# VH-VL binders against Integrator complex subunit 8-like protein: the designs that were tried, part 27

Target 1, 198 residues: Integrator complex subunit 8-like protein, of Dictyostelium discoideum (Social amoeba) (q54vk3)
Amino acid sequence: MNKIFGVKIDSQQKKRQQSNKNLTVFNNGRYLIYIGDIHFDRKFHREALRYYLLGCGLETAFYSDPVKTSVTNSKYLTFLSRRIFDCFYFLRAPMQAIVVSQFFGNLNQTCLVSFKIIQEEYYQLDTNYFQYIWELPLLEILLTTFTKQKDLKKIYLINQIISNPIINENNHPDIRKNFIKNTKHNFWKAISSNYLLQ
Short names: E, the ipSAE of ESMFold2; O, the ipSAE of OpenDDE; V2, 0.75 times the mean of E and O plus 0.25 times the DockQ between their complexes.

## First folded at step 11 (VH-VL; framework fv_refanezumab)

Design q4 (at its last look DockQ between E and O 0.55; V2 from the best seeds 0.00; counts 0 for: pae E 14.0 > 2)
Fold by ESMFold2, look of step 11:
Structure q4 (fold): chain C 198 residues (1-198), chain A 120 residues (1-120), chain B 112 residues (1-112)
Amino acid sequence: as target 1 above (198 residues)
Amino acid sequence: QVQLVQSGSELKKPGASVKVSCKASGYTFTEYGMNWVRQAPGQGLEWMGWINTNRGYPTYADDFTGRFVFSLDTSVSTAYLQISSLKAEDTAVYYCAKLEWGYSYGMDVWGQGTLVTVSS
Amino acid sequence: DIVMTQSPDSLAVSLGERATINCKSSQSVLYSDNNKNYLAWYQQKPGQPPKLLIYWASTRESGVPDRFSGSGSGTDFTLTISSLQAEDVAVYYCQQYYSFPTFGQGTKLEIK
C-alpha cells in the first residue's frame, strides 16, 4: 500500500496512530484532504490534486462499511470533485475536468461548466478520456461541437461511444448503472496512475 | 444474415421529392451508423454522409447539405434518405451501407441500391 | 477532406497475370494510437453494390480469395490481384475511413 501512494510512514508514527484505537478512529484521508486544501489555496494545483487523490483513496478503500465511517462517501466525493475539477482546469487538463464534472451530482451544472470548456478547448481535448463520458447530454455537446468544427476523428470516436448499447438509455436501468459504476472506478484508476504516482 | 434491403426504383420529375428506405435485419440497428452513398450513371462512389442510428444525428458531406435529409425509424430498424427539389443531376443509384462499430472496418454491408431517375 | 487518388483509371490484364492498382491519399491515414492504416478496398461488378475486399490496408475480408492482397502505409497503397480470374472484371475503389469516408475515383479492370 505504502509503495502505491509513494509515502512511507515510519514505525513510530504507526505506533502513535495505533495508540488511539480505543478512543477515536484515525482519519488520515481527511488529513490529506486538508493538506490538499492548503496547496489549493496557494495555487499549487498539482500538489493539491495529489493530496486529494491520496485522501480519496484512503477514505474510499478503508471506509467501505458505512457503519464505520463518520461521513457519507458521496458527500465527500461531490465536494472533492469540484476541487479536483478546478485542479484539472488550472493544470490545463480540460478533458479530465470535463470527466470530473460528471461527479458533481447535478447534470445541469455538469453541462454548463463542460460546455464552456468544450467551446474554449475543443481542439485540445485528450481523446484517451472520451471513454469516461457517461452522460448522454454531454456526449451530444461534444458531438455537436466536433461536427461544427469538422473534426472527423473526434466525431467518429464520440459516435462509437453513443452507439454503444451499454450507454443506451432504453436498456434495462441496471445495465446503465453498472456501466457508470465501472466507468467511475476506471477513471479514478487512470487519474491516480497519471497524477498520483508521478 | 445481416442485410440491408432498400425500397424500389423511383421515376420522378424535376422539382418532386423522393424518400428512399433502407431496412436493416440480422443485427442490432442502433449499434452501427448508417452511411448513404451516391453513384451517378457511369460515375464513381460518392459518400453523402451518415446518421447516428442511436440518437438520429445526421452528418452530411459538404455537397449534400440542404436538399438531402437523413432520418430513422428505429422501431422498424429503417433508415431513410429524402431528396427534395429533385434535379436531373440527382439521377443515380443510392446505397445505404452499414458502418462497422469500431476503428477497424469500412462499410461492410451494403443495400442493393435504389435507382432514382429524374426526367421530364 | 482526405482526397483519394487511384492509378491507373483503367487497365487490361491477361488471365492469370498480375494486376496492380495504386491509391494515394492526400494525408496519412495511419492512426498512431494503434499503428493501423484506415484504408479499405472495394470491388464493384456491373449492376451490383460494392463489396468490401480489404480493410486495415492489408487484411482480407472473410470469403475473399487469397489472390487479393493489399499493401502500403501512410499515403501510398496498393491492391494486387496475383492471378487474374474472369470473375475479377470489375471497378475497384480505395476508401479511407480515418475520418469522413472518401473514395478514390475507381479503377476499371478488364481482361485483355
Scores: ipSAE 0.005, ipTM 0.460, lowest interface PAE 14.0, mean pLDDT 80
Fold by OpenDDE, look of step 11:
Structure q4 (fold): chain C 198 residues (1-198), chain A 120 residues (1-120), chain B 112 residues (1-112)
Amino acid sequence: as target 1 above (198 residues)
Amino acid sequence: QVQLVQSGSELKKPGASVKVSCKASGYTFTEYGMNWVRQAPGQGLEWMGWINTNRGYPTYADDFTGRFVFSLDTSVSTAYLQISSLKAEDTAVYYCAKLEWGYSYGMDVWGQGTLVTVSS
Amino acid sequence: DIVMTQSPDSLAVSLGERATINCKSSQSVLYSDNNKNYLAWYQQKPGQPPKLLIYWASTRESGVPDRFSGSGSGTDFTLTISSLQAEDVAVYYCQQYYSFPTFGQGTKLEIK
């Protein structure tokens, strides 16, 4: 009688081990990013974005998830941010793209890339993402554009953000750094909720 | 106490320039916008524009473009209105008024006003 | 630009009586997202700058007496002084800030 129960337990244990192995593969942020790249190269931007978000969340602690496995270097993150930017661009999510453009580390480049988007698609920029903008030059471009269009609602919102002392260049660098870090984190959480749950 | 103090009255000839100052105290100057409002003698209030005091970005009303320039000196919490090529019709009291971004947007604090008289 | 029109242009009211000033906007100044009216009332006495009385159409500014009240929504607004006092003699202005700020032409309030 004992031998028959042993085989059933082994099969359940093997199934659990296989399930755990599958879970381990999915918990590898680098692997997820790689899958994202495959989708990206195939021009499946929505799928690419999903895998990038999942991968980045695991690798960079974008999520408060205890499943953090590794830390991605800054150069790699910049590359990923560029691809994520492109995904948003192709998905016609200009405001998200604008936010991500701030991650490239080059202010001039950020302004140039985002400037065209802002000017061309000012009418569909989602105000919900204004809170994730911290680069003053970018905010000024937004303000200028909205002023030209006499969109007062957006003008007020942008001015409010610009006037926030935490974004002021005269602030202590550590305060700004911490603000940017938190803002990035919140942004990744926000977009993850929107794109991963769909 | 939150206060805006403006420069004194000005008498100018047509074609001259004037620069009105508005000094803020009692609050963080760069956190709030600054409005400029004109009032001709015996007339109503006219919004001229505002300036974002954090970066010095001005916005002008349509009727106040060209000859009117908003500027700042943040080191002394002061906003300036410069009017060039003065005309008789520029004779008015000019007010600065604080703008609260994201709160009321109402002008809760005003300068005492600066009379600019343009006469030949 | 949003045009603000006040009525009447002048008003004489007896001491202790109610004063009512109306303001109409050419467009709605109600913002749907926050359900707030971007409208303010100012009092201006001779030789003085305007003083903010009411903002968001009905919120009284700090230090403003209770006899002052604002009401209305959309395009029609009213400033009410429940019991006129001698110190209330002034010109009153409505102002919208839904768009670039514009003022009404003013209402001169005098004692009858």
Scores: ipSAE 0.485, ipTM 0.779, lowest interface PAE 1.2, mean pLDDT 88
ESMFold2 (binder alone), look of step 11: mean pLDDT 92; pTM 0.936

Design q5 (from j8 with heavy chain N35H; at its last look DockQ between E and O 0.50; V2 from the best seeds 0.00; counts 0 for: pae E 6.7 > 2)
Fold by OpenDDE, look of step 11:
Structure q5 (fold): chain C 198 residues (1-198), chain A 121 residues (1-121), chain B 112 residues (1-112)
Amino acid sequence: as target 1 above (198 residues)
Amino acid sequence: QVQLVQSGSELKKPGASVKVSCKASGYTFTEYGMHWVRQAPGQGLEWMGWINTNRGYPTYADDFTGRFVFSLDTSVSTAYLQISSLKAEDTAVYYCAKLEWGYSYEGMDVWGQGTLVTVSS
Amino acid sequence: DIVMTQSPDSLAVSLGERATINCKSSQSVLYSDNNKNYLAWYQQKPGQPPKLLIYWASTRESGVPDRFSGSGSGTDFTLTISSLQAEDVAVYYCQQYYSFPTFGQGTKLEIK
């Protein structure tokens, strides 16, 4: 009886090894991002987004636990974040776009890019992504907009977030950095689950 | 014990200004917002607005814009209501009430004792 | 704004008897995401601030006697005092906090 279990384990291990070999062929994050660019240029935003997410996951380990050191060039990440932002925008996923806009590195620019979306599409903003907002000016814009619309549910959520001590600018820079890093990773994990597993 | 203590009664003339204080104790002041509610003599309760005690962001009800100003002194865990250009119709008891944000909000669970503001010529 | 209407405006009930106060909202205060009614009941005695009795339409605040109960969903709600006590003489208010908070006009409860 023990010999039959050995052959089945070997077949499952071989299948796992074959699946891992197939994963190794795609184990070039840069290549995946390149494919994403091709799709993006062709205005296939959904496909582009998938490849961008896969590529980012491999290159930056965004889908794993937060890493202490990022080997990825900040300029490169900003460019990629912009493309991802555009994908979400064209896919009518405004809240995801707003979250990604925080990755551009310029706070003022982040607000300027997102404010129009917030004002025009406030009713479509998915509250599930509110937790990934940390920029105070952005939160204030959201709060103002929802207040104007008397959307109390969203007001309550935003006020809860904006009042989080961790978002306090007076905190030690390392605390804020760590929070942002973790929030970004959590966001990437969340969107990967939604866009890659389907 | 969670408590809100308001300033004492005020008697003012029309056109004057009044500033009501609400001091919080027994909890972290900046973790909870603050409601303001008005009650005219013998009348019901009117929501005036709230203030975010962490960021100082005030929100006013439609009927309470202009002459009504919410402010804070977080160093002493105190919220303020200022009414300018007082009118006779401003005669009322003014209450502060604790506000919890998010899905955990379960009504106004803690109230100040109220401050009577009387406006008379 | 959501308008809250209570009925009756005044109620006289004998000691030990059941008191029932109704509250109607101009629109539903049931939130679909969490299936909760954003409705509260307050008790106000003369010279005192309102006291929270019930939240989420049916949940009693801590320290509130069991004789107080809230029921209803959507637009129609009821506060019930199963056995009226002398200390229950007060004005009762319903409140929605689904949107900017609004109160009912109040119901004065007296002993018959």
Scores: ipSAE 0.441, ipTM 0.761, lowest interface PAE 1.3, mean pLDDT 87
Fold by ESMFold2, look of step 11:
Structure q5 (fold): chain C 198 residues (1-198), chain A 121 residues (1-121), chain B 112 residues (1-112)
Amino acid sequence: as target 1 above (198 residues)
Amino acid sequence: QVQLVQSGSELKKPGASVKVSCKASGYTFTEYGMHWVRQAPGQGLEWMGWINTNRGYPTYADDFTGRFVFSLDTSVSTAYLQISSLKAEDTAVYYCAKLEWGYSYEGMDVWGQGTLVTVSS
Amino acid sequence: DIVMTQSPDSLAVSLGERATINCKSSQSVLYSDNNKNYLAWYQQKPGQPPKLLIYWASTRESGVPDRFSGSGSGTDFTLTISSLQAEDVAVYYCQQYYSFPTFGQGTKLEIK
């Protein structure tokens, strides 16, 4: 009986505490990522993407801190990669989706989904994102596709990228590891700028 | 000085093969693709294809996918055109040309002097 | 492939007069991303390789005399020699590089 008043008092205290935590969390990147998941589960892909990018941006000082960016990439962005891929796919950003597919941790799957997108969307792939492809097989798929289309402009761009010695599959693992790390950081910085400023 | 120097003229019989060389100097060979262009006597210019000098993989125009092979020796900054099973119709001057396609594209701005291949019995 | 058609096939012009060579592509060579026409003009004298005159439809290659100019956009292009000199006698080719390169059939320019 006396429990009724106890519960009401506790409910008011819990709501007040949760309200304070919510205000504090609005500057907390992790909370924004959680909101992104809520929007994603409701198929609101644009809002999901914006919350993911804003949350990860706050965790990294908007990619100005390489150490925090590397931690955020391994902690959040890599594990969110399939959801972010879906966001880009449904938002009609196929090149960005192809870049994100490289985060899946399975090269065969990366090539499979990206090959399908490339064959269907090659004519509208944003060449500004070609520089963020670190898997040589993806560059070769792009090259083969644009060769069949006789698109010499894109062929030259891809060849310039794959001729960079840093891309070479036979490099010492440290060279490749550092290149991939920096490329991931630069990609997220570019994506966040593009999608948070719009 | 940027320069492309080709091998000398060739006289061949039908059915033979020929290998034309194109040696580059004055620039970093592997940074720019190498193009091949054919000109039959009294005729116009015909693009044959190109080769990525860094990767070594060629791209051929449709009419040149069979008997024509592009290759490289990057240690001496040289591109090669090999023509197999020569026919009288292959009689032509063969040019190599360097191209900076894209942001710095200026057409085929450096050409080799040409190599005359004559096919006659 | 993009077919390039030049007109006329041959042209005779008096010294000091204007020579005009036309080139038409079977499809547009204007790339919307950079708003540039992927069109070049070459001069070829007997026994010599082609020499690049004009690229981007209207940009003169370094060392090419000011009397050479290019104009046009999309599918229709023109090479103009404002005052013909004796050394300008040659065959002139247009070339698109929007796709796999193709050349026009050539226009032979002679003194009238």
Scores: ipSAE 0.048, ipTM 0.623, lowest interface PAE 6.7, mean pLDDT 84
ESMFold2 (binder alone), look of step 11: mean pLDDT 90; pTM 0.916

Design q6 (at its last look DockQ between E and O 0.05; V2 from the best seeds 0.00; counts 0 for: pae E 10.0 > 2, placed apart)
Fold by ESMFold2, look of step 11:
Structure q6 (fold): chain C 198 residues (1-198), chain A 118 residues (1-118), chain B 112 residues (1-112)
Amino acid sequence: as target 1 above (198 residues)
Amino acid sequence: QVQLVQSGSELKKPGASVKVSCKASGYTFTEYGMNWVRQAPGQGLEWMGWINTNRGYPTYADDFTGRFVFSLDTSVSTAYLQISSLKAEDTAVYYCARLDWGYYFDYWGQGTLVTVSS
Amino acid sequence: DIVMTQSPDSLAVSLGERATINCKSSQSVLYSDNNKNYLAWYQQKPGQPPKLLIYWASTRESGVPDRFSGSGSGTDFTLTISSLQAEDVAVYYCQQYYSFPTFGQGTKLEIK
């Protein structure tokens, strides 16, 4: 299997995994997600998150055929985004949770859960993750909140993101779709670096 | 080459309205925020707020909510300050100032004197 | 709000001599994330708009003569004019941009 999420498997571990019948199971993204669920149900949220991130990376590479995606798989992917959201929330990573809420595929739910987090946790939101917000309503909630708090530095950061024409213009739909795709990819790289390498 | 050119002075009676313009040139208007700063006669400088020039999102200082409205016409690279229900205490010079990416005000308009007298 | 207090309110300095203007903030304007002091100095001549002189407490704006310098950190800042010229007669303002911007009350500089 190829390297995913910046995780490196040394040559000896890789060789043992391929010679063991468990290698086919270990490299199966759905099985890794299942292990993530076991850890989640036992409330081991960091371990669950690690398995979810690794498993999603493998599933994205193997099953990223948009014209053949079944409705059953779309429901599973939506559910998994919620579990990753919960992992970040319980790990006290509220900004990462807000970013993941955009994966729900339901803007009303995204805004509902994120508004509550922003109102409660605005003072500790990690500004390094602001760049991964592509939904204008979330940026507006952040801007309104930091304006009320007179936090000029965070107001400026949000306005710089909003002022970038690639995110906030009446661009051709393909430009917005590509921007969201690239932003999702860069977010995956960022959380993989942070949460798989520790 | 950056220039901010404001509209001319205004003499108004209490209760009237005024709209001050600030036309920008020499840069991409939508890449820099625009601040408004008030200076009453013989007094210091007072920040009124700013507006995001790409999306038109205004932010007002506490003392400047209600009667003070920031707006834009991006097609002519112009920011506006409208003051309604003018009072004598609104007599001041009003400046526009560009918000640099480092948060300080690097270019200022020449100022617009608004005089409110009965 | 962060209150900015300048001293003195006015001063008179002989041509060619050093002028010193102080600015004190009611709380630190040093931001821990980037280790920068969010402080600027502006010069305002009669009938003219303010002109940016110094930002980040000590960085001169382009075109500002090197006789102008800024120093200080945290809550205490100084603008220094090393050799006063006739054209330097103005009111000088410090400004913090750590939070919603506030200005000092101004310091009027005159020639003795």
Scores: ipSAE 0.006, ipTM 0.567, lowest interface PAE 10.0, mean pLDDT 82
Fold by OpenDDE, look of step 11:
Structure q6 (fold): chain C 198 residues (1-198), chain A 118 residues (1-118), chain B 112 residues (1-112)
Amino acid sequence: as target 1 above (198 residues)
Amino acid sequence: QVQLVQSGSELKKPGASVKVSCKASGYTFTEYGMNWVRQAPGQGLEWMGWINTNRGYPTYADDFTGRFVFSLDTSVSTAYLQISSLKAEDTAVYYCARLDWGYYFDYWGQGTLVTVSS
Amino acid sequence: DIVMTQSPDSLAVSLGERATINCKSSQSVLYSDNNKNYLAWYQQKPGQPPKLLIYWASTRESGVPDRFSGSGSGTDFTLTISSLQAEDVAVYYCQQYYSFPTFGQGTKLEIK
């Protein structure tokens, strides 16, 4: 009978407690995010991204359909989004980074970084992620950039998005909010498929 | 007081073009989108689309693409509807309507009758 | 697009009596997050533009008489005029703005 912390526990109870503890650790989104941070600090961005996405999925239900009772902590999401942004940036996934930049809540600062990315890396921007852009300033800079490049296909795609009344500034904030919420969920699902299932 | 004043009635031949104006007053023009609604004689209301008065981006309903163009002159708080290659079926009253945070229309122009006849 | 269907197409009501117009949407126009119905009612008199009466299904626009009321939720909505007045003769339209705006076909209200 091994004494742990002064209490005699039977070996079977110890195994059960350890198994339950392990299960709890694996199901804890915050723990996964913490592991992500460790990887991030070590400059293992791919690994970090995986853990961040897993953590987000558990904590925020990003991978599930929006539900009425879903409450997201904005501060928490901002922190995670910033780390995820950095991961995408270092992984040379500029379009994904641009999408995530919209999550920071600070449009002025976020837009500047994204603008720079767009201007410098316009040739490798994945059009599959255009659908997840809703910020008009980003759409405008994309349009301008692609116009300069005379890329008609991308111009068309961006114009289609810009023309969507749902993301327009003159639209009702609640409608826009709902669209953004859904778009975020769809984006997280999309990136999860690409980065977690591999 | 919010007012939308539209240009006068138009009589056009098929194939011609028409440009209807909608001048807004009594509010900040760029803070509210401007919609266009068509009403054929004795028929219901059809939303044609809208234009973002802040950004200048138009959105057209599916049935109003191609020949219909929304434009702005923000310096005079005016929105325009241009219809090209007019057809008899374009005969209708065209309304501009202000978008009040959501796609309900709180203020309307008096309407502009466009008649297309040979 | 969400299809709006009004009933009846025409209605004759005696002065002072209640008038009821129904509107049905092909999809719910209730937004779950704010529990608001994205539905409006308009009155249109001959030779005039439509006039907004009700928005958010039940909120009266400023200046609209108390005899006008909107009710309903989801897909079924009703405009009620509690006591019909002579000036209420018009065509009435419901309109959803949950998505791209669509109107009902209109209901012509006349005095019996």
Scores: ipSAE 0.055, ipTM 0.643, lowest interface PAE 3.8, mean pLDDT 85
ESMFold2 (binder alone), look of step 11: mean pLDDT 95; pTM 0.957

Design q7 (from j8 with heavy chain Y105S; at its last look DockQ between E and O 0.33; V2 from the best seeds 0.00; counts 0 for: pae E 9.0 > 2)
Fold by ESMFold2, look of step 11:
Structure q7 (fold): chain C 198 residues (1-198), chain A 121 residues (1-121), chain B 112 residues (1-112)
Amino acid sequence: as target 1 above (198 residues)
Amino acid sequence: QVQLVQSGSELKKPGASVKVSCKASGYTFTEYGMNWVRQAPGQGLEWMGWINTNRGYPTYADDFTGRFVFSLDTSVSTAYLQISSLKAEDTAVYYCAKLEWGYSSEGMDVWGQGTLVTVSS
Amino acid sequence: DIVMTQSPDSLAVSLGERATINCKSSQSVLYSDNNKNYLAWYQQKPGQPPKLLIYWASTRESGVPDRFSGSGSGTDFTLTISSLQAEDVAVYYCQQYYSFPTFGQGTKLEIK
């Protein structure tokens, strides 16, 4: 999957991965994340995803604690993003994979892997997850693709999202930073609710 | 009161260019898309495309991807239609139309009065 | 391209009587995901821009009199004026917005 999408391992993500392994043996949440890694290495993507989401859910009181959620994002979910991306791709959840690609910390990589998925799966993209796209270049790729397909309804939805003033890159950096932070938290809460019951 | 006011009639020779303006008032310009619709004399209505007024991203219908350019000046809440290399077949009334709240571009609730562009030798 | 065909091209109806305009699309404009028909009706009086009457096939725009109603689904749609008034003399257009919008050729409504 990584070869197909050309995903690059970030040095910061690698360090956080190692840190998370050191911590998982001391706590049920952290231990569950470690078990997720074991399942992932065996290509058991559904099990891996469930352990990752449950572990991070326990660390955040299921995203009810903003401070713990922010710490869990930076410590666990950001570096897990490449593995969670693969889980969603193999589970036939391409829009969720596109959202997770934004966690890679490299916009060029985000756009590269997401363009490939959009090209292949445009008809299957779940519009309920469009609200979790915060990178304007990614919205532009979606817009171009749906324009070629003459899908006016999806064109309209994308244009409504990019017309939202809070996404405007000319805003004060703290406004954008807070928007991205909240959007990340809401996405993980939604994904955990949806995938832990299955 | 929501209103779209377009620039006046234009008489042009073939090969010239024209720029039609559409000034919006009574609503937040950047929160609604702007459509352009053509009506040739004695003919029906033809959707030309629309422009995202927040980012300025145009979408053109297939027949209008060449000589037609949509643009904006958000400081004066104005959308523009520019037609280059004018031909006799471009003679028409050109309308701007606002995308209604929460509807697709097909829900054009407010229209400009129209701008007649005449191209003759 | 989705072709919209209206019938009749011209219609004369006595004041107070019912007027019926039909619209047929070359393919379905019913979107299965939300079960909505992406069809609108516009009224255009001489020298004026079009005015939106109906959207989603049957939803009346604000300020449009109750005598105007839309019906139909899929490929076949109807605009009905239940009791024709003098001010209803106009050209009426149907429009699909399931894909890039296209309009019917128009139906000219006159008083008999």
Scores: ipSAE 0.006, ipTM 0.580, lowest interface PAE 9.0, mean pLDDT 83
Fold by OpenDDE, look of step 11:
Formats: sequence, structure tokens, C-alpha cells
Structure q7 (fold): chain C 198 residues (1-198), chain A 121 residues (1-121), chain B 112 residues (1-112)
Amino acid sequence: as target 1 above (198 residues)
Amino acid sequence: QVQLVQSGSELKKPGASVKVSCKASGYTFTEYGMNWVRQAPGQGLEWMGWINTNRGYPTYADDFTGRFVFSLDTSVSTAYLQISSLKAEDTAVYYCAKLEWGYSSEGMDVWGQGTLVTVSS
Amino acid sequence: DIVMTQSPDSLAVSLGERATINCKSSQSVLYSDNNKNYLAWYQQKPGQPPKLLIYWASTRESGVPDRFSGSGSGTDFTLTISSLQAEDVAVYYCQQYYSFPTFGQGTKLEIK
């Protein structure tokens, strides 16, 4: 009677080991990013985006609450942000692209990259993502565009954001830094919920 | 106490310029926009436009483009309305009014006392 | 722009009686997300700036007497003074602030 119980336990252990091996393969953020690149090169932008998001989540803890001790690799993040930007661009997700453009670390570049999108696709800009905009020049471009188009709802929303004292350039750098950090984390969480759970 | 205090009455000739000031106190000037409203003698209220006091971005109503300029001095929490090339039809009381941005707005809850600008030859 | 139209242009009411002023907007000023009407009522006395009485169509501003009430939704709104007092003689304006602010033409309220 004892021999039959031994085979069943071994099968359950093998299943657990296989499950753990599968978990280990997926727990490599760099590997996921690599897979993302493959998809990107093949112009599978949706798939690429999914892998980039998963990879970023594992490597940078984007989806966790901001912690003071978190180390971010700026070069790495800039590269990934650019690819993610392109994915959103090709997926016709202009507001997500605009938000990500803020991650490039160059204000002038942010404006140049987003300017055309704002001007050409102002009617498609999802207001749900306005909360993740902090760059004042970008906000001003948005405001100007919406004003010209007499999109009053968006005018009000943008003005409200512009008027937030937290994003004021005259604030202590640490206040702004913390705000940006939190806003980035919140954005990545929001994007992950929308693209990974579906 | 939240208040807006405007500059005194002005008498100008046609073609001249006038600059009306509106000084805010009792609240954070840059967190709220500033409206400008015109009221001709015996007439109703006309919204002229607003200015974002944080960045100095003005928006003008269609009827108030060109000769009308909104400006700021944030160091003294003051908004300005400048009218150039004054005309007789510019004779009116000009009001500044506090603006809350976004859909949290509860109307214009604070007004300046008004500035009479008279344009006469 | 949203056009605001008040009725009547002038109104004479006896002391202690009810005064009713109507305001119509050319477009709805109801915001669907929060179900608020972005409509305000102002009182203006001679030589004074307008004073906010009602906002969000039905909420009284602080310090405004209870006899003032606002009602309506969408495009049709009403200001009611339940019992007219002598100090209530003024011009009343409705305003929408859902879009670029626009005012009604005003209603002159006098004592009969």
C-alpha cells in the first residue's frame, strides 16, 4: 500500500518544481525586456509593450510604492521609456506617449516629441492621463492647443494642473522630485493595470 | 480676509492707454486665476478673459483681442489690465474677479471694487 | 459660447412677496461626471461689484440669507426670493462657468 502513495507525491513535487522553474524564467526582467525588443523589431508593438512593462516592473520596481531607498538606473530607464513611447505612439495612445516623453530627461526633447502629437491629435487626448503631466512647458502647449480648439473641459483641467503649487519650478527641488517620482509610479501602475490585466 | 483691491478711476482721451491694477490678498495668488469683467454704463456684465497667475498665460474673449493685455506682477500679487488706443466705447467699469480652476469652481466669489475708466475728448 | 437669457428683464414685487427670476442657457451646463450645474447667481447693487449668491445652481454662498434659493438643472434655472426685503433691490445676473463665463443680461428687481 505504501508504494502507491510515493508515486503521487513525486508527481506533485515535479509539478511544483516545474511551476517554480516557470516562475524563475519569468522573474528575469532583462530577459523580458529582450523579448520586448524582439517583438518591437517585428513591429508587434502591443506585445512589445507588455514585455517592456513586465520587465520594467521587475527591474525597477515601478509598480511598487515609491521608497526612499529605491535605486533607479537613469540610462536604462531612458532607453526603455523611448521604446515604450514608440509603442504607445504606434498603438495610437497619444496621452500615454506624451506622459512617457517626460521621462527622457530633456525638456526640449519632451516638447519637440510631444508637440506634434498634441497639435495633430488633440481631440483624442484622454483626460484621465492629464494627472501624470508635470512639465510646465508641456502643459502650456496643451493649454494653448485646447484654447485654440475651444475645448473648455480640457482647458479647465489643464489650468487646474498648471496651478498646482507642487509642480511650481520655484519649489524646493526635493518637493518636485518626490512629486515626479510618485507620479511616475502611479502612471506605471495605471498602465500596467490597463495593458497587463487585459 | 480674501480681497481684491483695484486702482482708482481713470480719465483718458481717445487714443491714450490705461493700466488698471488688481491686487489680491488673503489667499495664494498663483493658485487661482484672475478674471476680468467689463460693465459699460447701464449695461450688463461682459467677461473679457482670464489670466493664469502661475505662468502668466492670458486668454481673451473674442471681443477683447488686440488692444487688451493682461499681465502680472506676482511679487506683489497683482494683476493688470492694459487697454491701448482707447475709444469712447471703452468707457466702463472694469472688474477683476478671482477664478478657481477646474470643475471645483464655485463661481466668482471674490470681486474687486471696480475701476471706472472714462474715455472722453 | 453659451448664451444666457434671463426673464424678465425687470420685475416689481411687493415687500414680503415672492420674487422669481428665470435663466436659460443655450447649452447644458450640467457636468455629467459630478452631476453639478455650473451656474451662479449674482446680486449687484448700484455702485457695487456683483456679489455671488448661489453657485452650482442651488448652493448658497456663505452669508447669503435663506430667503434666496436656486433651482433647476441642465438649461433652465430659477432664482427665488421667498420674501422680498427692501435690501434685495438690485440687478440680478445668472452666469454659467461650465464654459468661458457668460452672463445673462440681468434682471432689475424693484419694490412694487
Scores: ipSAE 0.499, ipTM 0.777, lowest interface PAE 1.1, mean pLDDT 88
ESMFold2 (binder alone), look of step 11: mean pLDDT 92; pTM 0.940

